VH-VL binders against Uncharacterized protein AF_1119. Designs and how they scored, part 5

Target 1, 118 residues: Uncharacterized protein AF_1119, of Archaeoglobus fulgidus (o29146)
Amino acid sequence: VYFSMKGNIDVIEDAISVSPASFSIDIAKGAHYVKEVKVKNSGGEAEIYFEDIVEGPDKSAIDVSFHTESGESISSSNKLRLPAGTADSPSETVIHVHIDVDDDAPTGSYAIYIHAKQ

## First folded at step 1 (VH-VL)

Design e10 (framework fv_erenumab)
Fold by ESMFold2-Fast, scan of step 1:
Structure e10 (fold): chain C 118 residues (1-118), chain A 122 residues (1-122), chain B 110 residues (1-110)
Amino acid sequence: as target 1 above (118 residues)
Amino acid sequence: QVQLVESGGGVVQPGRSLRLSCAASGFTFSSYGMHWVRQAPGKGLEWVAVISYDGSNKYSVDSVKGRFTISRDNSKNTLFLQMNSLRAEDTAVYYCARAGLYRSTYPGMDVWGQGTTVTVSS
Amino acid sequence: QSVLTQPPSVSAAPGQKVTISCSGSSSNIGNNYVSWYQQLPGTAPKLLIYDNNKRPSGIPDRFSGSKSGTSTTLGITGLQTGDEADYYCGTWDSSLSAVVFGGGTKLTVL
């Protein structure tokens, strides 16, 4: 249960939503995972970036990075441009969340939370 | 402007009840979890309770379980704390605070009200 | 009987650097994100640091957070008289299913 979200959707402003905003993963040591996440915008053109929150046996053993479908890194210095949309027809942008697991990471379930920022 | 305003505090005798309210404005209240935090005179911060964005999940500190109930009315942008069987040790300033956008069970309370004073005395 | 341990006070001169420690256990700081709060006399608390080391918009670079194991530290550089306040660490405690705060540290600038 999440105290600040509607299901697995993170809402920034009334116009922008991220889905899924959280997911769980059972990790293997040294593995690389890619999760597809969709960003919808029903407002004007915007620029955003992402922060992650990792919960699990060892947060420091998991590296999370955000990329466009073309592989370009998204960060506070290279923000994702969201096209304008409307409530009846929001723009949709797909991003790839890369999860790199350290060779010595403790096994178990890890939860990844995504926070979109302007 | 993003604001939280508490009300409903006062002076009551032990064993009585009070209902605190927290009015939210300037943001989509129904998207955020909300906390109650208290501070006794000259003492530090003590967390009281939290409620999820939709009211479906709640946690509270053991010392108030069975006596205090956190609730919310998203149609009125209002958070409540029903305080029953009040004790002298409940005397404090009560703050409402907004949870961060993700997993607001963790401290990350980014917006605070100015507080309302509750005094329990005989 | 705070679950998280902070020194009750710290002091330094204007322009100096101070660090405020906060110690806990695996059930709280060790496995969860930490926030730091500033409370000026007579005011509500203000969020300074969230997610161990991140600053909200409007918080100066002079404030920094760090976490190592079961402890966390708030750093303040370029100390100003307006920094005199009580400082609190806070986190979730998985064993208690509750938010826990440190006992608070009073910072004096003289």
Scores: ipSAE 0.000, ipTM 0.553, lowest interface PAE 13.2, mean pLDDT 83

Design e11 (framework fv_erenumab)
Fold by ESMFold2-Fast, scan of step 1:
Structure e11 (fold): chain C 118 residues (1-118), chain A 118 residues (1-118), chain B 110 residues (1-110)
Amino acid sequence: as target 1 above (118 residues)
Amino acid sequence: QVQLVESGGGVVQPGRSLRLSCAASGFTFSYYGMHWVRQAPGKGLEWVAVISYDGSNKYSVDSVKGRFTISRDNSKNTLFLQMNSLRAEDTAVYYCAKEYRGYSMDVWGQGTTVTVSS
Amino acid sequence: QSVLTQPPSVSAAPGQKVTISCSGSSSNIGNNYVSWYQQLPGTAPKLLIYENNKRPSGIPDRFSGSKSGTSTTLGITGLQTGDEADYYCGTWDSRLSAVVFGGGTKLTVL
């Protein structure tokens, strides 16, 4: 019934959801920003990683990386382990999204979209 | 900058046609359903039409069926509204809007004005 | 023929709180996610709430949404003069196969 692509850049269907899966930032040149994002799992134990889509004045001037609360980098080669949960009681895991801005980045609003992958 | 820019509005006589365009930038246009919403002077929001991300599904409000056609060109990041047999009651500001979660619309253009008068 | 019913106006003083109601039926609010929009004079609408009670990034927590049965409510606390605007509820209507909006509520900050 929704008219956007199934599996929109912010949701893994059926069990895993990311909140917020998109956000806007007005960022200063050379700044470092950290955003807390919650990952819920209503299914069995899983391993995931994240990809970002950056939209804004110059998306190449923004570097996005994903980390556990303990500071470990999350990537396709070092996936985040999600505990099992149920629909009525999903497991919740907090991650830190780090945003590094180039010293010469154009000022303005940037939108960050997060896509979780297995 | 995530942005939608409408164009093609103007003043026309009843029975004439207009084609509105909406240019999208700063996001992956082909992932999202797109909507047209209008607002008559001093009135509230009225939804007009929607098109799915791939163009395969379309819906419109009954009052414009057979007269208005929504379409998109994903290669040009552009949404269209072809308006035929225009009536005085079609006079409004026309907004294009990007679909988000749960039938919501998170990005809106500034609007283009259509005036149908003798 | 507004499918969703909102009060035409609401008013309060700075620092107070208000609630704006929106009533529908089983074919719309009762079975579908609801969103709320703010429209400042002369501007395009801005999304405040989606999926009944979630806020997009950048929307302060003074704004909240809730849904019960065939009705939904927008809550605004700590009112500021910059909150003067028209507010609209919106959802999908399965009977009409259309997005429907409420008639709008004009918020005046006294």
Scores: ipSAE 0.125, ipTM 0.625, lowest interface PAE 4.3, mean pLDDT 86

Design e2 (framework fv_erenumab)
Fold by ESMFold2-Fast, scan of step 1:
Structure e2 (fold): chain C 118 residues (1-118), chain A 118 residues (1-118), chain B 110 residues (1-110)
Amino acid sequence: as target 1 above (118 residues)
Amino acid sequence: QVQLVESGGGVVQPGRSLRLSCAASGFTFSSYGMHWVRQAPGKGLEWVAVIWYDGSNKYSVDSVKGRFTISRDNSKNTLFLQMNSLRAEDTAVYYCARGKYSYGMDVWGQGTTVTVSS
Amino acid sequence: QSVLTQPPSVSAAPGQKVTISCSGSSSNIGNNYVSWYQQLPGTAPKLLIYDNNKRPSGIPDRFSGSKSGTSTTLGITGLQTGDEADYYCGTWDSSLSAVVFGGGTKLTVL
């Protein structure tokens, strides 16, 4: 996947990156996958949430949700709080990306892109 | 006791490659971002690249993008700069430096000389 | 051809005071912390000032930094012959996603 990390940084502040910001997955019908993603902040304290872009045989059959390491849902109404950091020592926050696959989803390769937003 | 030692410099012809190494000792290498900075003969300092403490994010100056790759091996306390497609304009002393204080650099190596000539 | 502008040289006598200026824009000095470096002839740079006006351990209080808007200044009091060096300002540039340095100022102690 060809995806620019710079886009995520430019959206929020000059300081926030998501790693990985994209990944691909081969799915099975009715499956549930969890991907760990690191969010790094080299700037001041921030509150963010995420949007997803899904590419694949049927993107409407894939539900992507974002959660804290403890399982709390992250959304525009319940944003993730990022501690302050510096460029040399950014704060690091782990999130869990949940991918729920519809029972009738076509099998195949799906690509998931993550955009951080404020 | 905190020390950075560069190696791998030399004289090479245009279009060739070099890999620089920077051996760190006396501190927890995996806790710090690391930089490469160069200085052409009789000229000022020019920043080249930075890599975050865990290797997950990298930035480089546009003039070397696509030619130079910064990397690190935290298990070996070593920073690298892979330099491809070298040009006469890349002739410089190359310093590695430890990142601290919002992109400041508090510990520097003695430098390794790269000369690109025909 | 540097992003940050410094005077090429400055000079003064032992015991005197000097200031070295560094000018940039909102994408660098205006928005970000500034560092200053000293480079003695034939040696690697040494950090003098970080976060605009703070000194690392071991740097004497003769060295000071300040920032106002898009400009920053290094002050040196009680000049000593050992202060002869090149001095560089440096900061992050948000528009370039890069660290940028000034062109350097050569300090001569007469």
Scores: ipSAE 0.000, ipTM 0.535, lowest interface PAE 17.4, mean pLDDT 83

Design e3 (framework fv_erenumab)
Fold by ESMFold2-Fast, scan of step 1:
Structure e3 (fold): chain C 118 residues (1-118), chain A 120 residues (1-120), chain B 110 residues (1-110)
Amino acid sequence: as target 1 above (118 residues)
Amino acid sequence: QVQLVESGGGVVQPGRSLRLSCAASGFTFSSYGMHWVRQAPGKGLEWVAVISYDGSNKYSVDSVKGRFTISRDNSKNTLFLQMNSLRAEDTAVYYCAKDLRYTYYGMDVWGQGTTVTVSS
Amino acid sequence: QSVLTQPPSVSAAPGQKVTISCSGSSSNIGNNYVSWYQQLPGTAPKLLIYDNNKRPSGIPDRFSGSKSGTSTTLGITGLQTGDEADYYCGTWDSSLSAVVFGGGTKLTVL
């Protein structure tokens, strides 16, 4: 199964940016895949988590979860620690966005939006 | 039947190159991350490299960076490890392994391994 | 030698229970999923446990995993001669950006 993914870049807060903060997927039923997302911090150390918004033929058919590179789940109860950075040299942290597609998911284009929260 | 079969190992002199292949069958190869793991004679497991489902993301252990390159061809269900500038300490059985998911959650399917011996 | 620390060997009689420990740090076991692998003599490794305490399909429930802080353990109950193998813990290390394994524990069933 081949997937096409296209993303957009968004800036969240003055110090923290997420790239991409949204992306579109063309999916097959029952598939799962991972999107690498980079989080930059130009401010002091911070703890964040993520929320998703899914748009598409059936938004309940897509399950989105956020994980560190090592696979640890990121949530409001287990936030991601961002190292401090500066405007000239922001810290960069990679996370993996996991997307699980229901076996009954309608075929079509889905858009996934990612919002970082403190 | 899910299966991984490695090939391309052999005996080579230091400084030479080898390319390992791993042929996958019985699962949707393009949907999973793939790993190379090695084991030197009488030693434990040492992870070498991983490649994402679509080939866009790669990580490798520091001792092989700049020398080894992991790649995949999803149209042929095949994983590769290009090994350049081989050293005696690269002597090992090389296993390919399928990730449980798309990232580092565990390796649920392993090949039988292919032996690489770097010796003068 | 290895980033994760395991005892080099453990032994027990058939029918007994054994636990194999694996110790790491916050950058690996402390903050990441742990897997356990069994390697029978002359064979490739086999996944026994993933996500700290889950069994793949086909792994009997006498194998169990647990994680506490920066340590994890593999438990084997009802020990059988066919369990003689090397056992490895493994996880991602965030500081190394690499998968790391324990040094392996040789289980002998006498």
Scores: ipSAE 0.000, ipTM 0.555, lowest interface PAE 14.9, mean pLDDT 82

Design e4 (framework fv_erenumab)
Fold by ESMFold2-Fast, scan of step 1:
Structure e4 (fold): chain C 118 residues (1-118), chain A 120 residues (1-120), chain B 110 residues (1-110)
Amino acid sequence: as target 1 above (118 residues)
Amino acid sequence: QVQLVESGGGVVQPGRSLRLSCAASGFTFSRYGMHWVRQAPGKGLEWVAVISYDGSNKYSVDSVKGRFTISRDNSKNTLFLQMNSLRAEDTAVYYCARETYWKGYGMDVWGQGTTVTVSS
Amino acid sequence: QSVLTQPPSVSAAPGQKVTISCSGSSSNIGNNYVSWYQQLPGTAPKLLIYDNNKRPSGIPDRFSGSKSGTSTTLGITGLQTGDEADYYCGTWDSSLSAVVFGGGTKLTVL
């Protein structure tokens, strides 16, 4: 059984952006999905973490977590460090967004909104 | 000043092609998703297509699939809409719009539009 | 026909209050953030409300938005003649993978 969802990522600083800013996937109940996302910084060094909001038939059925490329968990107590960059040459940092769907998740459309915070 | 300026509209016969452009200025174009929205004479707004900020994700309304292609050139701060196999029903003012940094698909900056007339 | 349903017209006198409704389903309004747009005659649309109930800088507090279930409303207080325009609700529809707009509501200030 499959369902579609859309992710959006908000950034709180003018110098920081993410690629992709949105995505859509079809995933099955009980599935693990990993999305590679680039975080670009055209300003000074920064530390950020992410929060998610899930909308859909059962908001608790979708678990979203954020990891460095090496697998470290990103959280408010272990923030992602972004190197400094410039507008012409922004720094790029890769993260992995993990999406886990409960085995008994209701089928339907889900939306995931991701907020970057300091 | 944040600004979007459309160009490339005109009068064409059915079955022909047009390419619309949208020039962005006053903001970092490569950080925003971009939309095309159209409005037929005397009618409401109809969404046409969206492209993510890096071009990796694209969606379009079913009625234009296979005929219209959205694309962007971030090095030139320009959004494009390639329109093939034009039909009379495609007659509209075409707006480009910037997707917000906020949740959802809100559009906070709009161009003034370019007119496409498909007539025989 | 539009996926989101709005009344075709609404009218009131200067200084009065109006609400414009917009109804959808779980795949759109029910599970996604809503925006509202104002289109003055001969002009491009202007964003009035985003994230269901927030105003961009420069939009007066006379304009408000709210969402409940699969419906959303735009509220306008202290009506002015300059508010005569078409108003559109808009959101993402997850089942269509598309942005959908309401059919629009023409506001006349009599």
Scores: ipSAE 0.000, ipTM 0.558, lowest interface PAE 14.2, mean pLDDT 83

Design e5 (framework fv_erenumab)
Fold by ESMFold2-Fast, scan of step 1:
Structure e5 (fold): chain C 118 residues (1-118), chain A 123 residues (1-123), chain B 110 residues (1-110)
Amino acid sequence: as target 1 above (118 residues)
Amino acid sequence: QVQLVESGGGVVQPGRSLRLSCAASGFTFSSYAMHWVRQAPGKGLEWVAVISYDGSNKYSVDSVKGRFTISRDNSKNTLFLQMNSLRAEDTAVYYCARVKYTVSGYTYGMDVWGQGTTVTVSS
Amino acid sequence: QSVLTQPPSVSAAPGQKVTISCSGSSSNIGNNYVSWYQQLPGTAPKLLIYDNNKRPSGIPDRFSGSKSGTSTTLGITGLQTGDEADYYCGTWDSSLSAVVFGGGTKLTVL
């Protein structure tokens, strides 16, 4: 039972960064984890969504979903709107990443990568 | 042109300190995680540390923990490595490198490297 | 010793093919993406391969990468004298929370 973050970011078009863009979890079967992730935008207003890539003993046993702080689901059909910012003063938006572990998930270390897309 | 330029290396005696700098240009520095990687004379590459885009998250190799501190100043597009209590085994060329981002997410690859700055710790 | 194991040297003639192996464990190559780097004498490393098998813009298709289990290989076809260099594999190690590199392979074009 361990949740750890590895120092990573994801960059879209050199203006948008996501931190952390990946993290590792030593899973507990049936567990639900929530990770706060910060999205910074140093460019013009943008709309993004997220995809996950899971590495581990059984990637199909991990379900990842993305939500605003208010709980609204973020997807390709309901993108997150990022306010415009500048390099000196980027806009910041916090999202919640929900990780649901299947009851039958193999134990072990899992790495979750978050890929932001337009 | 995307470029990284290291400076601050030199010859120092054991126990002393050095501060390395890495000046970035040609890209939005504040959007990238940055690494320090070193290479001892005639030896292979050894990762030293990484810092997130905003400086809030840092990781370093165990052999330098408590002695080396990675930091950045995004307003000046500059990455730093403060090296305290230097030892002979810290003798190396020190490179700064930018993280490569891909459709697979963060892959730990490094796509832009500086030319390196040499640190020699000798009595 | 390095955490990832590479042969110390390989050699081949111009125009031939060469493969460089890199072996690790489940905590590194087995569960993470691999990158390959070329270091020409007296220069900084250059990224050749990322995400196990992808080339950055500007890297010719003579260079290829592949991963199987806890091992990865770099392939170079149409070998040129300008390919003489040290080659390093690299990846994240989940147990160490660190980037790890192979010990390097010196490629000689004879």
Scores: ipSAE 0.000, ipTM 0.554, lowest interface PAE 14.1, mean pLDDT 82

Design e6 (framework fv_erenumab)
Fold by ESMFold2-Fast, scan of step 1:
Structure e6 (fold): chain C 118 residues (1-118), chain A 117 residues (1-117), chain B 110 residues (1-110)
Amino acid sequence: as target 1 above (118 residues)
Amino acid sequence: QVQLVESGGGVVQPGRSLRLSCAASGFTFSSYGMHWVRQAPGKGLEWVAVISYDGSRKYSVDSVKGRFTISRDNSKNTLFLQMNSLRAEDTAVYYCARGYRYYMDVWGQGTTVTVSS
Amino acid sequence: QSVLTQPPSVSAAPGQKVTISCSGSSSNIGNNYVSWYQQLPGTAPKLLIYDNNKRPSGIPDRFSGSKSGTSTTLGITGLQTGDEADYYCGTWDSSLSAVVFGGGTKLTVL
């Protein structure tokens, strides 16, 4: 059976934005999903990471992780470096949001809230 | 320059052990998952095991469970495969590769393991 | 046998186009991203396609990937003799908690 999930991505800095800011997916138990997200920086060089909050029947059964396009893990101990940009020409960096669903996860609707932090 | 170099292969008798190493350079090793993939002579690719960037998650193919252990030392930029109770069917070239679940973007040249009596 | 099914061989003349198929099930190709690898004789595999249809930098646009349902296809146009190699599809299998590869397809350019 498939799960229905909604992701929402918020950023704390006016100079940093993400595209898309939201997404929705249907995913099977035990499946893996990768969402490509573009991070834009119109300010000075920055380092960011992401925190997630999962809501649903069993929030511990859904693993969310963040990776560079080359597969490098992004975390508070390994932040994503964003090159400097300007409002007219922001720097662009692609990341992958990985969503992994445990084989024993309860079926249902899940929401994932993602917050970018420095 | 991103590079992976395997070592530790050789000829060994059935039932014995070998430890393979994979030395990484040119990238932040501690930020990537790592794989072992093998290929028997004249055969296709067979995935063996993967370890997450921090070593907290490990997966391996059922045929090697209980015999092979994947591990890493991030302070030495080195990936390991401890192979116990070796069998003739473990004879293969063993590659290390950088990646986690969906793809492997950098591969070593491989090290040959031959299990024979 | 391999969990993913590929034809054992395919052939075409220089300058022509060829497609290599790979079929699986819902636990692998159907719900997960697919990659393709090229292995020239006597060498290590090389990533050709990732995330179903994307090319790493340095891979020519004559290589393409696509996925539909539980199957994926590697397309190669403008065939060159240097394309003679074994080609493998690969993905994660959720029921096995393992990476699975196709059995490989030998491409001959005649």
Scores: ipSAE 0.007, ipTM 0.659, lowest interface PAE 10.0, mean pLDDT 86

Design e7 (framework fv_erenumab)
Fold by ESMFold2-Fast, scan of step 1:
Structure e7 (fold): chain C 118 residues (1-118), chain A 119 residues (1-119), chain B 110 residues (1-110)
Amino acid sequence: as target 1 above (118 residues)
Amino acid sequence: QVQLVESGGGVVQPGRSLRLSCAASGFTFSSYGMHWVRQAPGKGLEWVAVIWYDGSNKYSVDSVKGRFTISRDNSKNTLFLQMNSLRAEDTAVYYCARDHYSRWGMDVWGQGTTVTVSS
Amino acid sequence: QSVLTQPPSVSAAPGQKVTISCSGSSSNIGNNYVSWYQQLPGTAPKLLIYDNNKRPSGIPDRFSGSKSGTSTTLGITGLQTGDEADYYCGTWDSSLSAYVFGGGTKLTVL
């Protein structure tokens, strides 16, 4: 059905920011949602990956995964490379956050937080 | 050192307008969401509004919708709150605060600027 | 007004332990991370706890947070006179699309 993005910023090293780094979603059972998230880098080349934290009626009913625009999975063993940027012109990289909802997920509001890691 | 400094408060009559500013220094302002929070004399904290890092999304408490507008100028490291149609109930100390890393908390606060709506 | 309910006041003696409760609902504490703030008289609030139970750098481990269901508590051990302050819980409310604070608890150190 619909979802509402009420995002926040996650910053590491003050040179790398993720936006939105958190959002809420109203869940439909068995649904698959894709959110675009921008990663900005105002520093040197970096490699990062992401962790998620889910709050809601059943944390285990929501599976969150991170992908490049081309569909490659991002993980601690396959980190996203961020090009170098500057404060005036940060590099921007778009990732896709996939949210898979179990068929048995309790209805309700879920909040998803994204934490970037090096 | 990380710092937020509010300005623009004062005494105004009901129905008038006031614009608050919050000057940020010591951090990359354009990377953080920013909040306005107020506190009426002798009362508790009341959240007013938030704006995302790039200004693309904004939320405000229902009691100020249509009257208050949050905005930012990232080139000047400055947050604003435009307050129109002021009421006695808007009398408060207004704080700006920096959003804390994606989890909806506020880790850096200004010292506040006082707004008094009085006839 | 408070969507989040706190006791208006608590009192304890120096060296004692005190806990401050905060109660909400599924749309706020139940679904979202909680923060706690300390406001000393005449000053701006200061973040004590974020993500339910984490401390920012510079906050002593005498301060702790915990969350269970739709309630959260702030614990303070080894109470000091400098801890006299108002304490607020806060979180995002998904149904209101707004950040909400508890009504505040005034801590008096006897």
Scores: ipSAE 0.006, ipTM 0.555, lowest interface PAE 12.9, mean pLDDT 82

Design e8 (framework fv_erenumab)
Fold by ESMFold2-Fast, scan of step 1:
Structure e8 (fold): chain C 118 residues (1-118), chain A 121 residues (1-121), chain B 110 residues (1-110)
Amino acid sequence: as target 1 above (118 residues)
Amino acid sequence: QVQLVESGGGVVQPGRSLRLSCAASGFTFSNYGMHWVRQAPGKGLEWVAVISYDGSNKYSVDSVKGRFTISRDNSKNTLFLQMNSLRAEDTAVYYCAKGSWYKYDYGMDVWGQGTTVTVSS
Amino acid sequence: QSVLTQPPSVSAAPGQKVTISCSGSSSNIGNNYVSWYQQLPGTAPKLLIYDNNKRPSGIPDRFSGSKSGTSTTLGITGLQTGDEADYYCGTWDSSLSAVVFGGGTKLTVL
């Protein structure tokens, strides 16, 4: 399952949304940044993981990883479990998007896009 | 390049109020959680409060609940700490720091130089 | 009293290695990432280690972190006089909904 962005929100099957789904970052060499991202679920319990797309001077110099509130890595083999919700009261889960910048990274603006997958 | 500058400290009498400010520059302020951490003379670090990147969520240490309020203005790249009903035990250097809003999963990577608050008669 | 326990002081000679311990519980170190901070006399704290064992840009590899169960350690090799400072561990405590710091360890380079 593939997902498309709408503004800065990524929507899965009309029940799960990720916000923000895209953001820009002005990097410093060797820095570490954390972006908080909210995942809402208006449907039944689900498990998801994330794919990143990085645009900028050198995408290989930027390492993006996804983590739970407790710090555990989220991946296809360790998916984020979302509690059930309803349209009137969706469950909300906050995740941390970690961005590690190499010491040799070209300075400049980088755009990071997040796609959720099941 | 990346910098935090605190201001607003001073000498005040017990029971009075004080508002601290922290001006951020060199990074996208609205992308990060922000913390206040204090240190009493000759003592260790004590965390005070945190605010989420969008200002919607806040946590504070129990000893300041009901007296201190953390807030931010993302349009001005500024963090605030409103301190009411000040007590002698609030005497400390107050640092602002950049980090996760509710969790300490990456740590506080940028700190200001601190502003001194002295509560005395 | 701090909820994270550190020794109040450690000392060693230049060029030697020291390890500073920090112990907690499952509500803090056991289930959350740990950071370490250096505070030189008269200065603001500086982040040395985050996510248990990662270094920010500009921190030399002489500094290392590790976590095992409900305890964490900061290792410093090749000690220099400029390393004399107070060192603090820090993490989130899920039961308190608060960031907690250790009481601090004063490192003296003899």
Scores: ipSAE 0.000, ipTM 0.544, lowest interface PAE 16.1, mean pLDDT 83

